Miniprotein binders against 7-carboxy-7-deazaguanine synthase (queE). Designs and how they scored, part 21

Target 1, 235 residues: 7-carboxy-7-deazaguanine synthase (queE), of Hyperthermus butylicus (a2bj90)
Amino acid sequence: MSRSARRKTSALNTVLRVVEVFASIQGEGPFTGTYSVFVRLAGCNLRCPFCDTRYAWSLEAGKPLGVEELVEEIARYEPSLVVITGGEPLLQRHPLNSLVEGLESLGLRVQLETNGILPAPARDEQLWRVYHVVSPKDVPVRVPGAKLHPSWVDYARATGRAWFKFLVANEQHVREVAEYVAKLGIPRSRVYIMPLTPEKLDMKELLELHSRIASLAVKWRLNFSPRLHLLVQLP
Below, E stands for the ipSAE of ESMFold2; O stands for the ipSAE of OpenDDE; V2 stands for 0.75 times the mean of E and O plus 0.25 times the DockQ between their complexes.

## First folded at step 12 (miniprotein)

Design t33 (from t32 with Y16R E37K; at its last look DockQ between E and O 0.24; V2 from the best seeds 0.00; counts 0 for: total charge 0, pae E 7.0 > 1.5)
Fold by OpenDDE base, look of step 12:
Structure t33 (fold): chain B 235 residues (1-235), chain A 93 residues (1-93)
Amino acid sequence: as target 1 above (235 residues)
Amino acid sequence: SKVKVEVYIEDEGRTRFFIFKVDSPEKLERVLRRIEKFLRRHRPERVWIIIEVEDPEQARRIAEELERVFRELGYKEVEVLLMGNWVQVFAER
């Protein structure tokens, strides 16, 4: 590889397309309740009908930001966790590894949110060191093209730094999740079920849905993820 | 009409993407033929094609064409999502 190809790859590895950066409480998964800075990356290779962040689907919805500038912006919030989310963050894998390196150099904890359809981190990536919440979109509500990449199961076994979060609306969905994770050999302790919230639920309906899904989590011996940010009316 | 074509490719653990802005039907057709020619040459392991069109019936026609192309290329799994003016086609080898 010529020195010019290395310089062009290095310059492409220093810019992220970012939709938004904001501080809030992590509302979902194993880090629920944590004061977090959210970095929402632009672009997704899926068009999930139930997506609540449709504005992040286009890479053009994001502004180009330097990794160094973004690290400085994040650090000013003094976060207990940095949550990297978006459409699909792993579409920006190369500059995302550089971002993780910068954040870890400051002693910041990082959690990635991913749909799990792209390969898990390799051992030589900075992403190998962070926490991952994988949200499959093939079970129980199948989105075409959302097939979980097998390497996430291997990553979870090798590192203990992955959890799997599934959107569910009823007991049939919870059964399908239980069967799916059993077939893949994913430990139940690493599985979260979360309410699939339709658009336009009122607070009463939202609470009732949370109660039903939490009761199913207990019945099926799975972890429950709230949508805490929706319940407490945070971003 | 502003049509947008997005192509995501996973091959040998590497992800690549291409985005095309299309301002005419003739340019859309040229982009589709260019994608087909690429797929015939490279046959990547996984492909996502996402197209935003103005007309849902145009989205359906494009989905049928892309599905046919992936089947002719010997892709084992071909999945289609139609959502109003959006079409997503996934294929796996």
Scores: ipSAE 0.755, ipTM 0.904, lowest interface PAE 0.7, mean pLDDT 92
Fold by ESMFold2, look of step 12:
Structure t33 (fold): chain B 235 residues (1-235), chain A 93 residues (1-93)
Amino acid sequence: as target 1 above (235 residues)
Amino acid sequence: SKVKVEVYIEDEGRTRFFIFKVDSPEKLERVLRRIEKFLRRHRPERVWIIIEVEDPEQARRIAEELERVFRELGYKEVEVLLMGNWVQVFAER
């Protein structure tokens, strides 16, 4: 028997390099608090000093999984949201579009997390209809090699399905974010500032940092994102 | 102890990547020549090259050579960043 005769769609044969799949809550951004399944893809085009998931930097960290098998695994969790993250998921763009097609065919809501270096989805991509949280790494603290692709602002304007999230430690950082988003024409309603959490904070220190950054968000009329999963000690 | 070379490309709406695992300096030179040949042939719109090496001086030499190649090919924006034992070269036409 010929396997090609039994398989006519690329979605059935497409492979992703996956580091992990797990259930938790979305702890950051506009979907904070949502019961989610996280799909962490391998490979990243940045080496951020404050990355919480350095184990996903290398493409070698991922195991190959077929898209159909992955869709079935995700569906068994019965998620309210599927969060595709990584590394940088857009490095695996073609099979990622196939995964999105499979998930959306089951009525599952999908959110992508990206550093925004690679371009936003085109209108004919499955990713076009997905929700995106874009975390540019060129402001306030520039990560080497980071540069937001301008198409993300156009995409956000055209679709309303993108938000921009920035790590900040102090008011100078918030000022820099405010200037950056104003220059790019990103409305404040689409902007989140989030605490830059150093390693080895105890709970008291973590809460104090959240309070400080939340106060700055109010002062600067920006949205605040917690690191909720850290506060409740979930992955 | 291993050298790794990752190349990320965005061109004509297509994303492509290449991964090279290199266990010797001699093989690294061959990989770098293959990357240069590819760049001269295809001239993709945006390229990120990430190289992790053991020797920081080798990282500097590689970064300088890649920068020269991109500029010879007419790339308008070339950024070279060194950070410890790795280098990233970004180029855009």
Scores: ipSAE 0.018, ipTM 0.349, lowest interface PAE 7.0, mean pLDDT 85
ESMFold2 (binder alone), look of step 12: mean pLDDT 84; pTM 0.848

Design v1 (at its last look DockQ between E and O 0.73; V2 from the best seeds 0.68)
Fold by ESMFold2, look of step 12:
Structure v1 (fold): chain B 235 residues (1-235), chain A 93 residues (1-93)
Amino acid sequence: as target 1 above (235 residues)
Amino acid sequence: SKIWVQIFFEADDPEELKKALEELIKLAKELGAKVEYFIEGNRVWIIIEGLSEEVAEKIAEEAKKLAEEYGLEVEVMIMKWKDGKEVWVYKEK
């Protein structure tokens, strides 16, 4: 195969179902505060009770977009970080690897958000080299089929590129998270707890919840993640 | 309000998994429900929506019966949503 034919074949077969692309601040996890472009992919294998992006659940919610065109759109924002989220992005694994390749060729840093149900990246995938924030849905509220794939813990240890983030509302939830991560051998340095917010919280209530969960993070010697975008009213 | 039934099947044999999935899809089609599913190896996630609460309970029970028939592990949750969130959980022991 000629060089031109190989490039043409790759580009022609790489389409993602995309719900939205927008610029904002990464409000959660280890990259909190970073100017980011968010790429929300359609489709999710779960229906979580506290999901705040229900509009991305169905694969049909996304529009087909070529990877090359998507890379160009993202690059125009001049992001410091590209956050790939969804739904569950790993449902579109093959074209997602092509997107990552394109973004990295432009020197753009990539973070993926995943529920961790599908296996972690293999060494020969472009996704191997990106950062991952894994949000297991096993705890504190278990969703059917939400068991974290064990490869994510191995991946985190091998690469140092994965962190685990849990929504919690109270100390009982934190205790459950602590027991869960201990059983799976996840180091506390890789664990974030984050406020689980009900709908229609005013700013005072939101700050009080952040304070409560942050205090629990200190007490339990876990990392704290804000929901910074909610505090500063960004998407 | 809108109601979802979430069903997870896991099997030692992916052929048995496929048979149970096909029967559940047939039932959902018969009831006029919308179905999405995702298969990975010996695991499937099935989401059925557009149901009344009574029919959702029937589908959850049928999923359990199919799991017994085909020797599958099963987890089921019925979720009802309106302005707030309400969650009903039905799981096999």
Scores: ipSAE 0.661, ipTM 0.827, lowest interface PAE 1.3, mean pLDDT 88
Fold by OpenDDE base, look of step 12:
Structure v1 (fold): chain B 235 residues (1-235), chain A 93 residues (1-93)
Amino acid sequence: as target 1 above (235 residues)
Amino acid sequence: SKIWVQIFFEADDPEELKKALEELIKLAKELGAKVEYFIEGNRVWIIIEGLSEEVAEKIAEEAKKLAEEYGLEVEVMIMKWKDGKEVWVYKEK
């Protein structure tokens, strides 16, 4: 008597609200310089004053797109990495797990960009297998409600597939980041500091800011993330 | 100029959180504002758009009162755009 494993077809929410899909170079974090397809999802639970992607804040800014169609679109670019970003991608967690399953079935590497406010992936989620760059918004510049969910520290320790990227403008910010990650038990090898770029910097100002923050990264023994796409004028 | 109010609530009891959320949604609708909200467990993020400065301040004060009434943690931010510059006011309880 063969036990038919009833695959519970949970009604996989198979539709994402997508703002844009484009190919570029990953400009930030541990995958800097990688030829990537960016999937920018709509909707964010924050309104960060320094956000450069404000057009993705509303769920209405995204068009509904089927996961299968999106996987096919991504695959046509032959990416070395798929970067899922947006407002906050984890607001679309269910269809996002389906997207990851589709991409992994094609042998594509996936990296998520998240604000770290929502819980880290559980072991039974497809998202557990991908890379995560967590960008806390509570330190050094405090955004209301941006408290890092503790599960990201546990996920980082368990998998080695998470990094933490902090926006910094000066040495005081770098000190606050160093104290924060030490308190949470996050290894410095998993911490990136990145220039907090105000709007409308010219290229000279942008380079000078990068130089200052990179020097602080060396001084404080942290990794440095450029804004490479801004430096090379890519999307 | 579009003014935004971001409200964060955290509670030990998710039902008290929902009551406060419902009251804010009602208030925002009565004021003709757009409301988006996101719930995750015992936390909620509420975004209210399309306000005057005076109405934004009223909503911020009401959010603090609701937090006191329902025993919630509350964080409020008002985002204002004036003359192409963004001004933000953080209101912590």
Scores: ipSAE 0.665, ipTM 0.857, lowest interface PAE 0.8, mean pLDDT 91
ESMFold2 (binder alone), look of step 12: mean pLDDT 78; pTM 0.766

Design v2 (at its last look DockQ between E and O 0.78; V2 from the best seeds 0.00; counts 0 for: pae E 1.51 > 1.5)
Fold by OpenDDE base, look of step 12:
Structure v2 (fold): chain B 235 residues (1-235), chain A 93 residues (1-93)
Amino acid sequence: as target 1 above (235 residues)
Amino acid sequence: SKIWVQIFFEADDPEELKKALEELIKLAKELGAKVEYFIEGNRVWIIIEGLSEEVAEKIAEEALKLAEEYGLEVEVMIMKWTDGKTVYILEKE
């Protein structure tokens, strides 16, 4: 009589604090142009001066939502990609693994956006299987405590499912990024530079900035990430 | 306008980190500030909100003293938001 001890997953692992769920086009990184459902999680361990989602910083800005209910909500959009973003999604690591399990069971592709401060997924986590876009905040614009956790470099090498996206405003920033990724041994093919837009730009200024940073990406042999959603006026 | 202090601590001993955190939380509460914090192993990120410039400077100075007292690595930034613009007030290492 083999007593299979069903470990009761504690109720704490089944609820996320969610700011918003919406469908749009992924505007950034390796999945730019993909029809996506965005899940913006609440809470961030940083207060980046250039953050465009400041309303998600507090854990209290999110409503508690069950993982099962959230999976059903996401599935109704028939997304080509699920983008988990927020403040910092990995602050809700346990229920986030449960969410990923639910989404993958439906055959949905998942991409995480993270600041890279918290450890990369371990092999036993559901998060190990998804795509990650890591956006360090220590280079070129330093934010306190924003040091990239070294496990992300190891994860990128082991899985090929991570990319690194850096915010840049000028050629000096691009140089600093190039030096930083070389020092860490991150392949240039996994590095994206993206326009830093700390203030509201008009469309002309935004296009001029995109053009400048894209030209720098070519010069420095790095990938370019647009802010496509801003260019096409989507969420 | 709103003012925030962001503090990062890292320690070899997580117990020394907790002592410094507890003292900062106490100070922030005594000053009527909102405190959020996030702990990951031997690292903590602390955000203190709703401050005056003078109070923000005092908190930043206290964070540096606590880091020295407890042997912590520390990073401190005072940030001010006015009409959606961010103004850097002080980075202290």
Scores: ipSAE 0.612, ipTM 0.837, lowest interface PAE 0.9, mean pLDDT 91
Fold by ESMFold2, look of step 12:
Order: C-alpha cells, then structure tokens, then sequence
Structure v2 (fold): chain B 235 residues (1-235), chain A 93 residues (1-93)
C-alpha cells in the first residue's frame, strides 16, 4: 500500500497474530449498522462461559501478519469503520498501536472491542484516539481476573470515546448491571444493555428477547444495543 | 468434552508471582497439559487445558496452595465444554 506510514524495517518488525479479516455490518453498540471490516486478533486472557468466538482464544489460532500488509488488506474493502476485536486485542498492544497508526493515516475510523481488564490507552498511544466498546466480565457472571481496570471510566470521561456494553437476559441482570455501573461511577449515557442470546434461539425467540431487553433499557434509562447481525443473519 | 482451568494471581511482589507461575507451568508440563499465560504488572492469567477432570481439580488445588504459600490473591475456575454447553465444575477464591 502506497499509504504505509512506516519505513520498511519498522513494518517488518511489527506483527499481529490474526484469526480472520472479513467485511460485515457492525451489529452492536453505538456504531450499529455501519459497514465495517472486522479484524479478529488471536489470544484472550479469559475463558468466558458465554463466549461464542472460542476459536480465537488461543494465540496459536492466529497467523502472523505484518501490520503494513494488514493495513493494505483492510483498505481494499473500503470500510466505513474498522472494528478490532478478538479474543482480547490489548494482549497485542504494541503492534496494535502500529496498526491503528496505519489505519488512521488513511483516514479510516477505528473501533476497538475489549474486555477492559488491561489499562485504557495512555494519551501518547495511537489507541487514545480510537473508539472503544468495553465489555466488562464482572457482571452478571464473574470470570476469574475479570475486574474492569478503573482507568476505563476515567478514559471515557476524559475523551468521550468509550462505552460499556453488557449482555443481559432478564430484569434481574439489568438490575445487577445498574448496580455495577453506579458503584463504578459509569454514567448511564455510556451504558448499553444487549440481549444475551443462547446458541439455539430461533428468529421468533430472538426477536422476543430483543423486544424484552429494549423495553427494559427504556424502563431503566439505559441505552439498548441490538445484535443486529444475528437478526439479519450476517457474520 | 474439553476441560480447562482458568487461574488468576495478583501480588504486590512480582518475584512471588513469578515463582508461583513457574511452579504451575512445571506441573502442567509434567502432566502433558497445554499452558498459556498473560502477565500485566503484578497480575497473571493462566489457562491450562488438555486435562481430565481429576487432573484439572489437582491443578486447581495446587494453584490455591501456591497462592497461600506466596501470599497471592487468587481466583480459580474449572470449566467443561460438553454438547455446546459450558458447565462450571469448580469456582473458588
């Protein structure tokens, strides 16, 4: 790519372990509906019981790919948004910052999805300038070591570029989320509740769950996130 | 079914954290298990897989013993994946 931001030797030393790159619609959170390229990075520091991307858990699942080559591949899709997800992308923080630099040099908008266990970006990182959707694993089921790093709340307040997203199945879960965000000082305007979808819902059940959770979002004065890609059957 | 152990340690002293981690890695290698771990500051996440349920329980108990020996905070979970479901076997702190 003629738009590479780094000299050749720098690019050769910066590698990400990547599971997949694909085009789809961002189905969740504040950018729902946006034509996106998803970059799924390998490796996760958690083994959540409700994870449906188990194939990305191990670092071995990813193939090494140079940042310059990855930027070129992403650019060919002409995305409106680049979604960096995984596993847990912040496990590959250094090369991830290089990827973000390359994408931003092309004017591409970037969103990161993270479990929020590792610290929020520092002001001198390229990740400071991208959008973040943080999915704490402290509620409703606590996973070992899943405590949200407190810097994410400070980052959200300082930048306005982070939101917090929680999977819920019922009103008790919503109550638990409400208590959790109040305890941590996360403002309601930054909170999304999203349907927790068991693997074997049919479309009628999926729509009913969406309706129920959306109604709870209104009742509890929280933002609602669909799982739009499931409703329209996209990856 | 697939069984794995998730272990989290936290300590004020990184040397004690490293010693506990090294002992778990040694045990996992002796048992033929696969180990991945991730370190950030004074925190470590350890995942051990390729285990029978009996061996997973032994590793979880050893993790708890090491945490007490080295003065670490610890959280442990054993999970089993069977027929498209995840089942909690052990959850301790």
Amino acid sequence: as target 1 above (235 residues)
Amino acid sequence: SKIWVQIFFEADDPEELKKALEELIKLAKELGAKVEYFIEGNRVWIIIEGLSEEVAEKIAEEALKLAEEYGLEVEVMIMKWTDGKTVYILEKE
Scores: ipSAE 0.622, ipTM 0.820, lowest interface PAE 1.5, mean pLDDT 88
ESMFold2 (binder alone), look of step 12: mean pLDDT 80; pTM 0.791

## First folded at step 14 (miniprotein)

Design w1 (at its last read DockQ between E and O 0.91; V2 from the best seeds 0.78)
Fold by OpenDDE base, fold request of step 23:
Structure w1 (fold): chain B 235 residues (1-235), chain A 93 residues (1-93)
Amino acid sequence: as target 1 above (235 residues)
Amino acid sequence: SKIYVQIFFEADDPEELKKALEELIKLAKELGAKVEYFIEGNRVWIIIEGLSEEVAEKIAEEALKLAEEYGLEVEVMIMKWKNGKEVWIYKEK
């Protein structure tokens, strides 16, 4: 391999397509309430009808940013957590591993948000060491090709660093999630149900939906994820 | 409001997957649609945008035919707006 080919491959592994970087509170999943920097990556292999980040779907919606520059930008916020989200972050797997390495070198905690369609991290990836919130898109609302990659279940069992977050609107959805996690052997202690809000709700409707889904979480012995950012009007 | 056709193919043979993808991309371009695709092994996710309802149905039908022709697993969804609400329609073989 020529020196030019090695430089091109190294450059490709050090640039991310980024939509936005912002500080907020993690509103969802096991890290709810954590002061976080969000890195929203561009590009998604899905077009979910219930997606609230549609502006991140195209790779063209992101700007190319160097990993080193991005690490420095993130570090300036002094975050308690770095949340890598997007469309689908694992579409940028190679530079994402480099980003994680940079962030971990600063002692920053990292949490990935993923649709779970692409393979879970391998043991030799930097991504192996971080936290993952997997949001399957095959249940209760099936999206084309959204089948959860089985390696995420194995990763969750092996590491204890993965959780599964499901969008639900009613008790039927909660039942389908409960059946799904039982079938796949996902531990209930790692399952979160979260309110599905496909339409803009007012605050009263949003609170009522949260109340209903939280009650269902208790009934079905699942964890509840709020959409805390929506409740407190943060990004 | 944009209409999307979302297509997933899975194949045992990556060459058959590639042929189906190439034909679908060609058709979508001929119809003036924007195409994005993602390949991971023997799986491909295809997103077609900028369609009329008629063109979206035609693309969905062609995706199903290509899947039959090439022996692919297929999932197809059309996303469109009706009466100010987003509607999604699954197309099955």
Scores: ipSAE 0.805, ipTM 0.921, lowest interface PAE 0.6, mean pLDDT 92
Fold by ESMFold2, last read:
Structure w1 (fold): chain B 235 residues (1-235), chain A 93 residues (1-93)
Amino acid sequence: as target 1 above (235 residues)
Amino acid sequence: SKIYVQIFFEADDPEELKKALEELIKLAKELGAKVEYFIEGNRVWIIIEGLSEEVAEKIAEEALKLAEEYGLEVEVMIMKWKNGKEVWIYKEK
């Protein structure tokens, strides 16, 4: 058997469990406002009380899609950014690396959203070259087993391609985040605080919460992330 | 409105982790619950659903007991509905 044939067969057999693929605006973090295609992968190792994408929790929520077909689908949108999210995308690490390879071969820029519990990319992974927005779930609200893997801080320092995003509802939460990032040595320029929405809020309540958290970001010298897609009612 | 039990185990020895996980899965299935789990290194996350509050409490207590028996680090939380509001309750021995 030739190496060429085996290589083609291996690449073609890679499958991801995908909940949805859609075009929208990246509403959070350092790439806020960018025309993006979102790829929501199924499965999560957490059940966070404040999760707003609970429909992606179970691996069964996704359908199997081949990586090559998925790359073609994404490319047809002509995105400025491909956002890989979920659940927790790193639960499907191997086919995810294949997807990244395909997207990068087309010159598409990729961002991963992760809870940071699984290790950061190794240098020989395609994910090493991707931008990452890491949302730790052990502060301010502690979730079982949600400890941030220490490799993410090392990765951020080595590559400059990771940022850390925290849901907060009030100043006590912001204080706890500030103490947490200081202890881990995460520079505040890589830290975003954004509004925690524990229940459905009407537009007035959502705007007021944004205002309060933005004011706290200024007070504590941290970056502010909106949840822009909620404000403009995009998916 | 569903009730969830989420359990995290960590151990130095993955064989102890595996035994505790297998016993917990067995109990959850005997009680008619759905179980999903994810393993990475010496860590496991276990999600159990499709259960009553009574069953959730039994599973949470068994998880704590197994952690003590096998010398595991453990965290357990029950998510449920009370008075029209979602509540999460950490369980401790």
Scores: ipSAE 0.704, ipTM 0.870, lowest interface PAE 1.2, mean pLDDT 89
ESMFold2, look of step 14: ipSAE 0.680; ipTM 0.860
ESMFold2 (binder alone), look of step 14: mean pLDDT 81; pTM 0.800
OpenDDE base, look of step 14: ipSAE 0.777; ipTM 0.910
ESMFold2, look of step 16: ipSAE 0.645; ipTM 0.843
ESMFold2 (binder alone), look of step 16: mean pLDDT 80; pTM 0.788
OpenDDE base, look of step 16: ipSAE 0.769; ipTM 0.909
ESMFold2, fold request of step 23: ipSAE 0.670, 0.655, 0.672; ipTM 0.852, 0.849, 0.850
ESMFold2 (binder alone), fold request of step 23: mean pLDDT 82, 82, 82; pTM 0.805, 0.809, 0.808
OpenDDE base, fold request of step 23: ipSAE 0.784, 0.796; ipTM 0.914, 0.917
ESMFold2, last read: ipSAE 0.631, 0.659; ipTM 0.834, 0.851
ESMFold2 (binder alone), last read: mean pLDDT 82, 82, 82; pTM 0.810, 0.806, 0.810
OpenDDE base, last read: ipSAE 0.778, 0.770, 0.774; ipTM 0.913, 0.912, 0.912

Design w2 (at its last look DockQ between E and O 0.80; V2 from the best seeds 0.73)
Fold by ESMFold2, look of step 14:
Structure w2 (fold): chain B 235 residues (1-235), chain A 93 residues (1-93)
Amino acid sequence: as target 1 above (235 residues)
Amino acid sequence: SKIYVQIFFEADDPEELKKALEELIKLAKELGAKVEYFIEGNRVWIIIEGLSEEVALKIAEEALKLAEEYGLEVEVMIMKWTNGKEIYIYTEK
């Protein structure tokens, strides 16, 4: 057996549990409006009452895909942005770093969506240079064990590659978010508030909620994130 | 209806965490429940499903007992879904 061939074969056998791969528009956060390919990884360490992607909670919901074949599938879409989401993508950290390496070798820009419970990337990880949108689940909605890992604030300051996004329904939620980010030293320029949308909201109600939260964002000097894909009825 | 018990443990010593986790998994399996868990350092997240409300409460009580026994921080939530809609939340520290 060849030492070189064995090493090459081992690296090519890196596998991710993937729920779905699809093209759409990034509807949330700093890259809103960008033509994107979404890679939804299986598995989540939380069961949030308001989750709209419950079908990705279990690791068994994903199909095993090799990283090399996944990179090839993504590339065929010719995306402007690759959004890695889930569940919680950092539960599959090792093969995720391999995926990022492959995507970056093709010049593809990558964004990760995470609940921020697991540590931020280390300097020697491929994920270090990826953009991150961190959605803490311990404020204003309080989910057990959802404490934001403190390394994310340090990472954001060191790299400028992380933003923090919070679902809010009203001004009391915004006040709680403002107090939280101030306590942790998260600059307001890195903070987005986004409408907490019920599953069965008609278009008028959706627009009204967006208007209300946007007005609060201005009042509290925070960035506003739409849920643009809902407004334009894309996945 | 879908019922989920979410349990979070944290300890200074990961070995105490592992002991509590093993005992909880044993109980959950004995009661016919499905268990998923995730460990990172001195923290563990435990998701238990496939339960009646009565069994969910028993598991939540056991989690609190184990946390006291092993000196762990604990958070517990029971969540119930009917027609894909959340109806009931139980929380305790």
Scores: ipSAE 0.651, ipTM 0.837, lowest interface PAE 1.4, mean pLDDT 88
Fold by OpenDDE base, look of step 14:
Structure w2 (fold): chain B 235 residues (1-235), chain A 93 residues (1-93)
Amino acid sequence: as target 1 above (235 residues)
Amino acid sequence: SKIYVQIFFEADDPEELKKALEELIKLAKELGAKVEYFIEGNRVWIIIEGLSEEVALKIAEEALKLAEEYGLEVEVMIMKWTNGKEIYIYTEK
């Protein structure tokens, strides 16, 4: 009679600091165009000058929400994908694993967005099973302490469930990305370049920037990520 | 206008990292700055919201000094932004 000790998930693993929950279209990366629910978590270990979600930087900017309540809220939208983003979602790793478990139990697909500074999921984490879009902040724009954790390269090779998305403004940035991914042994098929959008671009400037960066993606044989939500004026 | 000092420390010895962090937190509090920090193993990310450029520079200088004293790898950036229009960035490695 083998007593399966159900590990009581401690009460500490059941609450997330959440900034916002909303439905939209995934505008970026390999899932571009997917009807998604976005869960923006609070707290970030960086203060990137180009961050478009500065309101999520502080943990105090988020409300404490129970994992079960959050799963129910997400499920009501009937999403094709759940996108977990924020500041840095992996700062809330423990309750985030519980959230993923709840969402997967409903058959929902999950994609995490991370800066890649913290270690990739281990095999025993629920996060191991989901999709990851890693956005390094050390290349081409260098933020202090933003070095990609090596375990993300290993995770990508082991699972095929990771992609790397780089912010670029010009051909020099694209060159630096190409050199960086070659050095790390990241396959080009897993690499996306995305326009670095400064604040205050009008729609004409935004389209021109997209066109230039897309042309560079073709030239350098990399995947292109739009900022589709900005182009179609969605959240 | 907001001013942030971003500091990254990495050490071979986590205890030396902790000492440097404690001294920097103390200084930041004495100067009236808001401090947030994140520790993962032998790495720490420190974010200080400063009151002025002078305070930010003083914190950055102390971070560099502490790194030298305790034998830490260090990266420092001062970021000043005004209503999303202007960003001043100082970076030292």
Scores: ipSAE 0.761, ipTM 0.896, lowest interface PAE 0.7, mean pLDDT 92
ESMFold2 (binder alone), look of step 14: mean pLDDT 81; pTM 0.796

